# VHH binders against o67189: the designs that were tried, part 7

Target 1, 350 residues: o67189
Amino acid sequence: METTIFQFQKTFFTKPPKERVFVLHGEEQYLIRTFLSKLKEKYGENYTVLWGDEISEEEFYTALSETSIFGGSKEKAVVIYNFGDFLKKLGRKKKEKERLIKVLRNVKSNYVFIVYDAKLQKQELSSEPLKSVASFGGIVVANRLSKERIKQLVLKKFKEKGINVENDALEYLLQLTGYNLMELKLEVEKLIDYASEKKILTLDEVKRVAFSVSENVNVFEFVDLLLLKDYEKALKVLDSLISFGIHPLQIMKILSSYALKLYTLKRLEEKGEDLNKAMESVGIKNNFLKMKFKSYLKANSKEDLKNLILSLQRIDAFSKLYFQDTVQLLRDFLTSRLEREVVKNTSHGG

## First folded at step 21 (VHH)

Design f2
Fold by OpenDDE, last read:
Structure f2 (fold): chain B 350 residues (1-350), chain A 122 residues (1-122)
Amino acid sequence: as target 1 above (350 residues)
Amino acid sequence: QVQLQESGGGLVQPGGSLRLSCAASGFTFSSYEMSWVRQAPGEGREWVSYITDSGGDTYYAKSVKGRFTIARDNVKNTLYLLMDSLKSDDTAVYYCAREEFDWEFTAYWDHWGQGTQVTVSS
């Protein structure tokens, strides 16, 4: 059986399936996590986790073969992580794979959930042991939700709380979070808390509240300072953000988005395009945001923006590929810019 | 107001075919995933088939896989279920159901129509 995580959820919690072994995979891991959380809540002490990279073959088979000796024993939910690593341990011997498949096929009293942290490829699904599992168990996929679906979800949530969000504000929030469900959920909750006494959320309010750690520390403040070339203050705010636990990649994401938009706008401006129309074309529709972006454009040359984009790409690459400290890289970037600005000011003042 | 109206049911012999339709109105049809569900007498509601908002992906219950085909026309706001090789066990009232989930991502059907009766009998 192949089904979606949502369909599986509905069925599993209302009328448990006859199948006992399920593979959970997909692009949207958050949905899998949410499901597993619910599963854990349901099974409580009978929720067991196995780690494929840590468990021995013998322990693994024992765990799966444990039949409730006691006729009244509650079904267990066994969740298996890093199953691929376990398979690697079993080796390439056909006999071992057959043994595994046999054990999985013979699971009768418990539910087994094999969780993958990515979407499986067709080739993987068509290979043993997953091919066999698909035949006697189920393949559950967590697909990404459409942008529109996510938008509707967020709107519904605000509406339930009696909050009216301006269209531009909503779009900004969605773009800022990149439609990441976890981040979006957090920010929406924050905004709801903020709006407890307000019925309308404006773009300005979203900018003030979104990704805020405290009343005085906000990621957008950092971005403003950086784009307006107040690097000294930007450094201070960065330190504050980090101290409050803001992930540097979130900061990077916002900066990258702004930088790219600004660069596009600068190019369009050079071509003689109307700036207001150009801003709207890149999703800047709110007057407040337009004002801010105009300020950024005045403060930055095309070359400045290009260099910013390149620097951000570099930081991203070093962070992801070489696992360098993103915060330190950002600090270095700001420091370097600060030094350059000081030199420029001294050269023009002398 | 959200409205779903099923049609196309009837009496058919085993091995026969039917095509069900569901007319949707009162909401942006193209923005929602849709399902067919069925309910046989004395039994609970059973999920039959699922289709994504764009129609790009389809899923089927094991009992109908290979025999049923779900499709949608987002321009016409219509959901379809082509049922081939019908069996007696397929006898049920068939409903078109709108897929929904809450903030905690608990999935549920929030709207369905009056249903259409499908009877498979020799």
Scores: ipSAE 0.818, ipTM 0.921, lowest interface PAE 0.6, mean pLDDT 88
Fold by ESMFold2, last read:
Structure f2 (fold): chain B 350 residues (1-350), chain A 122 residues (1-122)
Amino acid sequence: as target 1 above (350 residues)
Amino acid sequence: QVQLQESGGGLVQPGGSLRLSCAASGFTFSSYEMSWVRQAPGEGREWVSYITDSGGDTYYAKSVKGRFTIARDNVKNTLYLLMDSLKSDDTAVYYCAREEFDWEFTAYWDHWGQGTQVTVSS
């Protein structure tokens, strides 16, 4: 079986399928977390978690075979994280993979959920044991939601509570959170509490409420500090983002997008084009965003932006080609820029 | 004002083919994931296929995978189901359904068409 997380949710919680083993993967990890939260609510103390990097082979197989015949078997939901690490423990031995597949095929009384923290590629899904799981169990994917659907979800929530949100306030919130579902849910619920009596949310109000709560973990805060050349604060915010669990590729995507837009705007400005019109041509229509981009353009020369783009391309290439840690590469970049500022300042009298 | 209207059903021999269409109006069709769902007489509803808003990803129930193809035309606001190698077990009313979810990400189909009958018999 191959299906979406939403379709799987509809069937599993109403009329559970005959299959017992499922692989959960996808780009929209929050949807997987939401499904698992509903699963935990259903199973309570019969919801168990196994960490593939921490348990032995014997413990793993014993956990999958836990069934009591005396007085009936109590159905459990067994959730397995870091399954790839467990597979590494098995090594490249064909017999051990065959044993694992046999155990998974013969799960009778429990449900087993193998959870991946990324979208699996076709090669991974075509490899054992996942190929066999697709046959006797199911593969469940959590696809990314479009920005328009996320915007509609947020608008519907505010309308449900009778709150009128200004268009620029809504756009600010979406950009602030990067359309991240977990952050949006938290910020929207906080804004609803804030606006419970007045029922109106303006841009200034969203800036006050959302800005103060998400400041230290917000990717846009990091991008803002970097583009305004506050490298010391940018480095601290980067560390906070990683601690919060923000994926470094998300940071790279947003930073690269901003850098490319700014370089384009710099070129258009040099050609004499109207800045407001130029900003709209690269998708910057929100007044708050326009103000921020104007400040970025003031702080960065065309050469600064070109060098930033080249640095980001190098970080991306090293991450992919040389297996280097993207977070450390970003940290090294910022540290290098900060150290250049110290050298520059101490040499003023020389 | 959301409207979904299926068409293209009919009587067909086993091994035959049909193309179902679903005309959508009253909403921004290109923003919504869509499904085909079928219901045989006296049975519950069975999910058949799902397509993302862009049409970039498709998913199928085991019973139809390899035989059915879901597609969409976001310019014409139309959802399609291309059905090949039809079997008697495919006999059902086929509905197009709009995918929706609430704030807690509980999924459901919030709008259905009137359905189109597909009958596979020799």
Scores: ipSAE 0.680, ipTM 0.852, lowest interface PAE 1.1, mean pLDDT 84
Fold by ESMFold2, fold request of step 22:
Structure f2 (fold): chain B 350 residues (1-350), chain A 122 residues (1-122)
Amino acid sequence: as target 1 above (350 residues)
Amino acid sequence: QVQLQESGGGLVQPGGSLRLSCAASGFTFSSYEMSWVRQAPGEGREWVSYITDSGGDTYYAKSVKGRFTIARDNVKNTLYLLMDSLKSDDTAVYYCAREEFDWEFTAYWDHWGQGTQVTVSS
């Protein structure tokens, strides 16, 4: 079977095909990533990832073995990265390749997805084991989308949010990103947040916001620096964000959300709760995010987090009740914290 | 506004051939990927074939590969399905469908024609 990622998506999630082994490849890697995200959502705990450069032959074959429905496990989705590296571990032994092909042909209860990070050439697809997989399984290609279709996607998104984007602003954004889907998605969503109250985006505003993304400066970097107590860098990033038109209320929203989650995690940890379970209970499920939150917990005491939450509440109240500048209140907060760090670092007395 | 009109269906014997056409109007046809989709009696929709906006790449369901050919004429704004070696299992209403996707890259068909009946019987 050979099909596109979009056609495969439509059939797999409604009326799945009888084939069980699929090769995913193509020029538009973000579409593969998006498909796999949908797959993970569907399979949950039955979604497993194998890294071909890290697994043994026995681990590989064990992972592909049939799963008993009476043992509480259900149909699994097995996703294999770096399959080429696994093939190198097998070496040039013809019998080992034949064994691999037989195992893949006989997958009955699971789905297996072999993921490549590039578009495969015809010669690669004509070589074993992929030649055999093409016969009993399927080849799924993620082709590059045309520039016109990408432009239409972006325009439709702004229209859905009621945001009027100037034509030259839109063209600038598309050219700056090179029509890259991942970068476009992130920048458009940031621009939507930026324009949530104005509902208009001009060329100058897009240049300001896109420049912030191009510098790899974002609100999450500011929050990261603040929570790791790098107040000097946090001040610089704050000034950059404000100069590029990031709304202070968005900064406050993200900061407050993180601070509250961290305080909750401290409370649960003190009561003996498993940290990974606690993190999932507050919506932190991504392993990279779990790693970052562990770092934040290490850097901040429960009292640090309580004081941060109180300070953020005070800033919010003064902004609204006394019409004081939220940005200046944030600067004053960070400057005060930085001054305490300077005094602490220069203090002596034995 | 967007209009898709299929034609060319009919009654044919097993092993016979048909040519389906789909006239498109109300949109820039050459900018959209297109599919043929069929619906047999009592069944859900089944994707048959797909063609890129330029016509440079084509894809087929396993059940029709080697027997069906999708083509397009971007000057005449017309999509075609050449069906050879027809089987009784090919009996269905055939629709041309416009390919679309949302911001989360969930794919769907956003416009359909009225359909044309293909009946393969001895």
Scores: ipSAE 0.678, ipTM 0.847, lowest interface PAE 1.0, mean pLDDT 84
Fold by OpenDDE, fold request of step 22:
Order: C-alpha cells, then structure tokens, then sequence
Structure f2 (fold): chain B 350 residues (1-350), chain A 122 residues (1-122)
C-alpha cells in the first residue's frame, strides 16, 4: 500500500487498515509530526516510541513481540525513529534482515510506524526490508503542499477569525516563513492574537509583529546580541522569545541566514571586494542593515562565522533527525560560547 | 459554490472498462488534491484513488492498483478515472471528492458530487 499522509490519516482514524506496519516518510516532516501527535492523543499510554540508534536488536524484537503476545492488552501504537541506524546495526546479513521482516510481518495486535526524517528514495524503498514492508504494510508519504495550498490555508484561517489580511502582507508573511508550515502557523496565530481588535492586517503591521514578542523583544534582537557576542543577554532574550511562543526553528532560520551572509561577506572581503557592493550582492541593501552587518563583521572572524554555521547546522540536524529540544541545543550553544569568552577574558586579565 | 459532477458510469461486463469524469466548478481546481471514492451497497465509503494538485503524483487503493488510473486536466477542470479490468467487486457509486484539511491538518473530503453508478455484472 502506498498512500499520502492525509489519506492515511483519514483512513486510519475512521476505518483502521488491516495492515499493521507503516513507513512514514516525505519531504514535509511537519505533516508526519502532526499525524503522530494525533496518534499519540488517540493512544495515550499505549503510544510507545523506539529509537533505532539506542535500542539493541534483542530489545527491539522484544518490544515488537511483547505488544503482540498478550491477547488482552490494548492495541498499541509503536513509533520507531532512526530505523536506518537500527538497520545498520543489523548489518548486511541476509538472515538478520529476514528475521526483521518476519517479525514485522507478524505484528498483529499493534500498529508499527517506522518514521523517516526525509523522503526515501526509490532505491531505498525497493530494498529490503522496506520492500517487504511495502508488500504487507503501507508506505505513507508526506508531500509538500503547494504554495497556493498553503496560502489558501492561511487565508482561510484569517477569514475564520474575521481578519482581512492585505495581499502584500500575506505575501510578506509567506516569504518570511518560507512556507514552512510550522513557522507559518506560529506567526499566523501571533498575528491573530495581535489583530484581536483589528479586522485588517497591513504589511506594516505584519512586519512589526512577525517574529516579535514585543516591540522590544524580537528575533532580530537576539540575532544582534548573538552576533555581537553578548551571549549572556542573548540567552535572556532567547528565553523570553521562547516563553512568548517564538519557535526556536524560526530563530535558527534567521541566524543561519545571517551567518551565511556574513560568512560570504567575510570571504568577499578577503578577496578585496568592496564591502558595500558585497552586502548588496547578498541582499543587504538597507543602510541600517548595512551598518549592522558591518558591526557583525567586525565582531566575528571568518573562523567564528564558520563555527557558528557549523553549530547551527548541527543544531538543525539534531532537531530534525532526533527531535531534540532545539531550545536546549541553542542554550547549550550560547552557554558554551559564554564560557569560552569568560575563559578568554580571565586569561588575559590574568 | 463548489460543484462536482460525476459522469461516465454504467453497466459493464467483467473485464470491461469505463472512464469516469468529474467536472469541477466554483473553485480553483488546480489548487486542490482530488480523490475518487466509492460506496457499494451496504458498505461504507472506500477511497479509490488520489491525485495531487499538479497531477504529478497518484495513489491507489490496493484493490484497484494496476487496474485504475486517475488523471486530471486542470485546464478543463476535470478529474478522470480510467477503470480497466473491472470486477464485480468494483460495483459501487463513484464519487469525485475534493481533498481538504483544517488548520491542524486533519484531512477530510469537503465536497463531492451526486456520484455515478458503476455496475459490473455478467
């Protein structure tokens, strides 16, 4: 069985399928997450998660078998992450794969969801054990929604709340979020809250409210502090942003963008290119922003920027691959930087 | 007003073929994913096939895979279902359904037509 996450959702919650093992993959991981959230809500205590990179082979099989042996036990939903890592542990031995396939095939009382953090390639799907799973279970894909579909979704939401959003404002919001569903939802909700007394949202309003907690606390303030290496204040602002509902991924996106631009600028500077022209080449055209970026460049070496980028990539990876707490990862990052600065200052004072 | 109108159903012998059409109006057809669903007498509604908004991806129920083909013409605002190798079990009223989801991404069909009867009988 091959189907979309939406179709699967409809079927699963209304008329559960006969199949018991499902592979969830796709480009739009947020949809998978939303499905899993619903699944968790449905199954409650009977929702179990296995981590393929942490669980032993024996434990894995036990976990899958225990769910089937006790005829009187409530149906469970077993979600398996990092299945690829588990497969790597099993090795290339045909016998081990066969055992796995057999175990999965014999799952009768529980639902098993194998979750991939990316879209699987055809080759992967045609290889064991996924090939076999596709035969006795289901392959569920979460495809990206079209821009138009997303736009409609957002418009519908505003309309439901009696809010009219200007077209340019909507476009700005969509562009700013990059059509990221998670970010978009958060910002839309924020805007709805903001518009509680207003029936119309203008571009200026969206610009002011988007990615902001207050007039004084916004993601850009955080970015500014971080890039100027005021890590202590950055931590405080981060906490504030999070407490007010700013999603850490939004912060990460902006940081990454800035870091990459800065790194590019640094490289261009090293090549002797005019900084002003260079800034324009990376989309920095506003004089205020130019000034800020100049400050950032002064505050950061090429190595600093490289390290920042790598750190952000790591955080992003951990967040996406392991569903780790992005906020904590950011905190850890800032804390580590702060500690390094303190050490540097103490070594020179000393 | 969103309108979906199915056509092309009829009586066919086992092994025969039919082509269903669904005319869509009242919305931007090209922006929506579409499905065919069917309902046999005494049974619940069953999903048959799904097609993305662009038509780039298609999905089929196991029972019809390899026999049915879903297609769409976004210029004509028409959804199609080519049904080959029809079986008695394919007898049902077939509906064209618009795919929708809410803010929480709960998926549902929000519109469908009157349906078209497909009867496969020897």
Amino acid sequence: as target 1 above (350 residues)
Amino acid sequence: QVQLQESGGGLVQPGGSLRLSCAASGFTFSSYEMSWVRQAPGEGREWVSYITDSGGDTYYAKSVKGRFTIARDNVKNTLYLLMDSLKSDDTAVYYCAREEFDWEFTAYWDHWGQGTQVTVSS
Scores: ipSAE 0.813, ipTM 0.918, lowest interface PAE 0.6, mean pLDDT 88

Design f2
Fold by OpenDDE, fold request of step 22:
Structure f2 (fold): chain B 350 residues (1-350), chain A 122 residues (1-122)
Amino acid sequence: as target 1 above (350 residues)
Amino acid sequence: QVQLQESGGGLVQPGGSLRLSCAASGFTFSSYEMSWVRQAPGEGREWVSYITDSGGDTYYAKSVKGRFTIARDNVKNTLYLLMDSLKSDDTAVYYCAREEFDWEFTAYWDHWGQGTQVTVSS
């Protein structure tokens, strides 16, 4: 069975399926998380999580074994993360995979949810053990929502709260968040709180409140400064953002998004495409954002943008793989850039 | 006002084919995912097929996969269900349903029509 996360949700919570093993995957991981949250709420203490990278083979099979020594065992929801890592542990032995498949097929009382943090490729779905799971269980996909659908969702929420959002303001919000559902939800909630006494949200208000911890500290200010190569001020703003509790990974995400868009725009420009059309093609439709991006493009060469992207990737990697302090890495990056600019300015003055 | 009107049902022999239509009005049809659902006598509503807003992706219940085809014409504001190789078990009232979800992403059908009767009988 192949179905969407929404269809699956409707069915699962109203008329539980006969199948017991489900693979959850997709591009929109937030929807999976939301589903799992609901699942956790439903099952409470009977909600169990297994980590494929941490659990031994024996422990894994024991956990999936429905043999409760103690009579009257309540139905459990077993969620398995990092299943791919578990498969790696099992090795390439066909017998081990067969054993796994057999165990999964024999799940009768509990529900098992195998969660992938990305959209699985067709090849992966066609390979064992997922191929077999698809036959006796279900494959659930969380697809990205359309931009229009997301827009409607946001509008509906504001309307429910009696808030009228200007069209430009809404578009700005959507673009800034890159239609990220989690970020959108957070920002919308903030805006709702802000507008509790106001019936109208303007573009200016959204600019001030969105991605801000305070009226004076805004992530986009940091991004502007960085992209316009004011690294000294960027460092100061960064410190402020961190002090106010903004997570550095959020900053990095925004920067990465902007950098990638800018790089794409530079490439398109080199191909002779109209800049305005190009901007729209990368989702920049708001005139204010267009203006900003034009400024960024003027301030940065293609090489600069490439280097920025690489640096951000490096920071991300070091943060995730080596658990280094993301803030410090970002500071180091800015400091390094600042030093380079000073050297360039001294070489041309002479 | 949101309106959905199903049509195209009827009596057909096993192995036969039907084409259901759903005319949508009162909302931006192209912005919504749509589903076909069916209800047999004495049974609850069963999901049959799902189509994305653009029509790019389609999904089917296991019971109808390979036999039914969901399609949409966003210009005509019409949803279709092509039913081939019909079986007695396909006998039901078929509804066109608009897909919706709330802020917490709880999915539900918020609108459906009066339905169209499909009877598969020898």
Scores: ipSAE 0.816, ipTM 0.917, lowest interface PAE 0.6, mean pLDDT 89
Fold by ESMFold2, last read:
Structure f2 (fold): chain B 350 residues (1-350), chain A 122 residues (1-122)
Amino acid sequence: as target 1 above (350 residues)
Amino acid sequence: QVQLQESGGGLVQPGGSLRLSCAASGFTFSSYEMSWVRQAPGEGREWVSYITDSGGDTYYAKSVKGRFTIARDNVKNTLYLLMDSLKSDDTAVYYCAREEFDWEFTAYWDHWGQGTQVTVSS
């Protein structure tokens, strides 16, 4: 079976098919996320997530083979992320792939959802085990929604709330978020709150209020480069961020937050605090982010961080009190730091 | 006003063929995915086929795959269902339906035609 995520949603939640194993993939990942959210609501405690990069072969096959051992025969929904990583653990041996296919074919009591974080190519879908899953189960694709359909969704939401949105304000919002559905939902809901009394949204108001998470992901690249002292690349990324319309105050806020956290961590480390616990105390709980912060701490002395904080405070004060161009102040800061790096490299040779 | 009007139904012998049409007006037809849905006497509605807004991708219920072809003409604002190798189980009223989703991305059909009867008998 091959179908779209929307068509699958309509049939699965009303009269589910007899097939038990499904592959979910596609360009519009947010639609997969919303489907899985509805699945979790339906299955509650019977909703199970497996991470293919973290589980053993034994754990994987046990989860797929089990029925409820403590109660009724209620079906479960097993959701598998990072299945490609699990396949790498199996290697290229044909017998291991044949075993996997047999286990998947024999799922009878539960539903299994194999979730990919991208759109799969024809080659991937035509290779095992997915070729066999297409035969005894189903392939479900989340296609990109057209820009017109996304615009209609947003307009309908504002109309539902009685809010009149200027056309250029709407177009700005769509372009700012890159038509990203998760970001659009967040920003539209914020704009509805903002306009709850006024019932009108102008371009200037949307520019002031709207904030893009994808812009913040790009800002984290800038912050990463700056903190690892790659000032030449940081300058290029800064210019790109400004060209795409990212507000310099957003950049300043994130960079200042990171600098303050790093300075605090440096002080706690010097006092003998456990670094992992210290990181959690400043809100860094994600393992990936912990790894990045460890690299920042290694690249920057306590004095480096103090000087960075002071420089950021001056840039912020001059921007606000003297109305100086924040972008130019940031460029001047980075250019000064790049010049110091050049001096350090040449003076050590003398 | 969104308007969908089906036509082309009729009586046909098993193994025969029919072509259904759905004339669309009152909306930008080329922006919407569309489906055919059928309802047999005394039964609930059954999804038959789906086509993307461009017509680039088509999907079919297992019961009709290989026998039915969905198509669209975005210039004429018309949806088609070409039905071949018809069986008695295909007897139903066939509806043209517009695909929609809400703010929570719950999918549904928001507009339907009045339907066209297809009867496979003899």
Scores: ipSAE 0.654, ipTM 0.830, lowest interface PAE 1.1, mean pLDDT 85
Fold by ESMFold2, last read:
Structure f2 (fold): chain B 350 residues (1-350), chain A 122 residues (1-122)
Amino acid sequence: as target 1 above (350 residues)
Amino acid sequence: QVQLQESGGGLVQPGGSLRLSCAASGFTFSSYEMSWVRQAPGEGREWVSYITDSGGDTYYAKSVKGRFTIARDNVKNTLYLLMDSLKSDDTAVYYCAREEFDWEFTAYWDHWGQGTQVTVSS
């Protein structure tokens, strides 16, 4: 079948189709993200992510072939990112491509969602394995929303909250965000909170408030929470990042970079180096980042940072040497830290 | 006030053709994606076809692909469904529906016409 993301959403969550394998693609990637967020809400613990560039052929086929107790809590939604990379690993072997198609055709107990980060071309959709998926499964497209529809969505939201928005304020906001749905949604919600009592929103107020876009659901928010030792919120944000398609390698790279910079800064402080100069020496020149790094240094001892670095090195090694799931290793790390904090808070120390 | 009026239904033999029209008023028609949805007696509503606001992309349910064509005229504010090779299974009331979504991007049809009856009888 071929359908739109909105039409698919309307049927899947009420009267799910007989088909079990779907390809999601399109220009409006945020709509795919929101669909997957609703999917994760429905499936909870049974929402599973596979990375085609990280998982072996055997693990991939095992994950798709696993039998679950139908009608219970064990039906899974399996979401596959970087499927193109998995296809590259499969190579040009006719037998292996036929095996892939056979496995996909015979999925019975789970739903499988193959997610692309762009709109697929007609020739891509007409080639195997996607041609076969179109036959026994479905192709779901997320089309771009028009600027007029986005503007009306925003106006409707402000009107629902009883907030009178000046026209030039609205146009400024739309232009500032470039009509980006994720950024716009976040900024509108901030502006609603700001204007909750006064019910009026002027251009000057929008210019003052709308300046911190895209931080709530990105990797830097996760790293911030982890480094400030808010492990419960960090765990929730991690789950959100994975459901939104953020690659675990990117998470590891950013977190490791921050940890190493902080450890270096601790050592430079011990040698009497001026903190501002030390930050610039490790590439931190932005005043906002300097402020954040100062807070991270306050929250973490040198030993805390050393232990964090060792933990990250272990996660990376186990992911590569023992082929363990990087996301699960990160989750286990955070859960372990959270459990230690709970035990500490309930004990007498005796 | 949003209004949608379907027309063009009727009785037709299997293999025959019909053209359905939907006149739209009370909103900026060219800004909205639109769908045709049908309902057979005793059945739930079944999505038939979808068209983007510009008319540049069209999508069809498996049951009608290759036989039905959705089109729109944004100057005349009219949505069309050209139905060819009609089968008894196509017998239903056909509605044009306006596509909408909320702040959480939950999709729904917010306005429907009264429908037009299509009967395919051997």
Scores: ipSAE 0.683, ipTM 0.853, lowest interface PAE 1.0, mean pLDDT 84
Fold by OpenDDE, last read:
Structure f2 (fold): chain B 350 residues (1-350), chain A 122 residues (1-122)
Amino acid sequence: as target 1 above (350 residues)
Amino acid sequence: QVQLQESGGGLVQPGGSLRLSCAASGFTFSSYEMSWVRQAPGEGREWVSYITDSGGDTYYAKSVKGRFTIARDNVKNTLYLLMDSLKSDDTAVYYCAREEFDWEFTAYWDHWGQGTQVTVSS
């Protein structure tokens, strides 16, 4: 069976499916996480997580083997991450894949959830072992919500709390979060808390509160400083953000997005395109953001932006592949930039 | 006020075909995912088919896959269910249901019509 995460959720918690093995994948990973959170709540101690990159073949099969000699075993939910890595470990031997498929097919008492961190391609779904799983189990897709759907969700939430949000304020919030559900949810909750005293949220209020860890610390302040090449202040703000528990990957994500958009805009400008139209084409519709982006474009050459993008990609790679400290990498980056600016200023003053 | 009105049900022989329609009003139809659900006598409500807001993706229950086709016309604010190769087990009241989810992303149907009776009998 193939179904959406929402439909699956409805059926799974109300009427247990006959199928026992499910593949969870999709573009909207947050929905999968939300589902798994609910699953964990339901199963409690009977919720088990397996890591495909860490678990041995023997351990894997043991974990899925329902051979509990002990007749009274409670139904378990087994969640498997990094299944692709596990498959790589099994190698290209047909026999091993067959064994895996057999084991999965023989799951009768427990539920098995194979979780992918991305949307699977048709080719992947048509290949073994997923092809077989689709036949005796289920494929569950978490699709992205439309922008309108997300907007309505947020509006509904504010309304439920008796808060009126200005349209411009809402649009600003949505754009800042890039319609990321997790980030959006967090920011909306913060705004609700803020509005506990005020039943109206204005654009100015959202600007002040959104992505703020404190009244004085904002992720966007960091991004602004960096893009305007105030690296000294950027370093200070970074330290503050980290001290307040902001995850460096979130910062990186925003910065990367901005850098890419700026680079695109610079290219379009070189081609003679209207800047306002160009900004809208890359999703910058808010006047405040347009103003900021104009300032960033003035402060950065095409080469500067290219170098920034490359640096960010490197940091991301080092963080993900080599498990380096992202914060330290960012600090190093900023320090390096600062040093370069000092040298430039000393060479021109001389 | 959100309104959904199902139509097109009737008595058909096994192997026959029906086309159900659902007229939607009182909301922006094109912004919502929609489903068909059915309820047979003595049984609970069963999900039949799902369609995205744009109509780009469709999903079906295993029991109806290959036989039923869900479609929508966002200009006419109408949801359709084409039912081919009908079986006795398809006998039920069919409802058009609007898909919704709360802040915690618990999915549910928030509106449905009066339903239309489909009877498959020899």
Scores: ipSAE 0.819, ipTM 0.921, lowest interface PAE 0.6, mean pLDDT 89

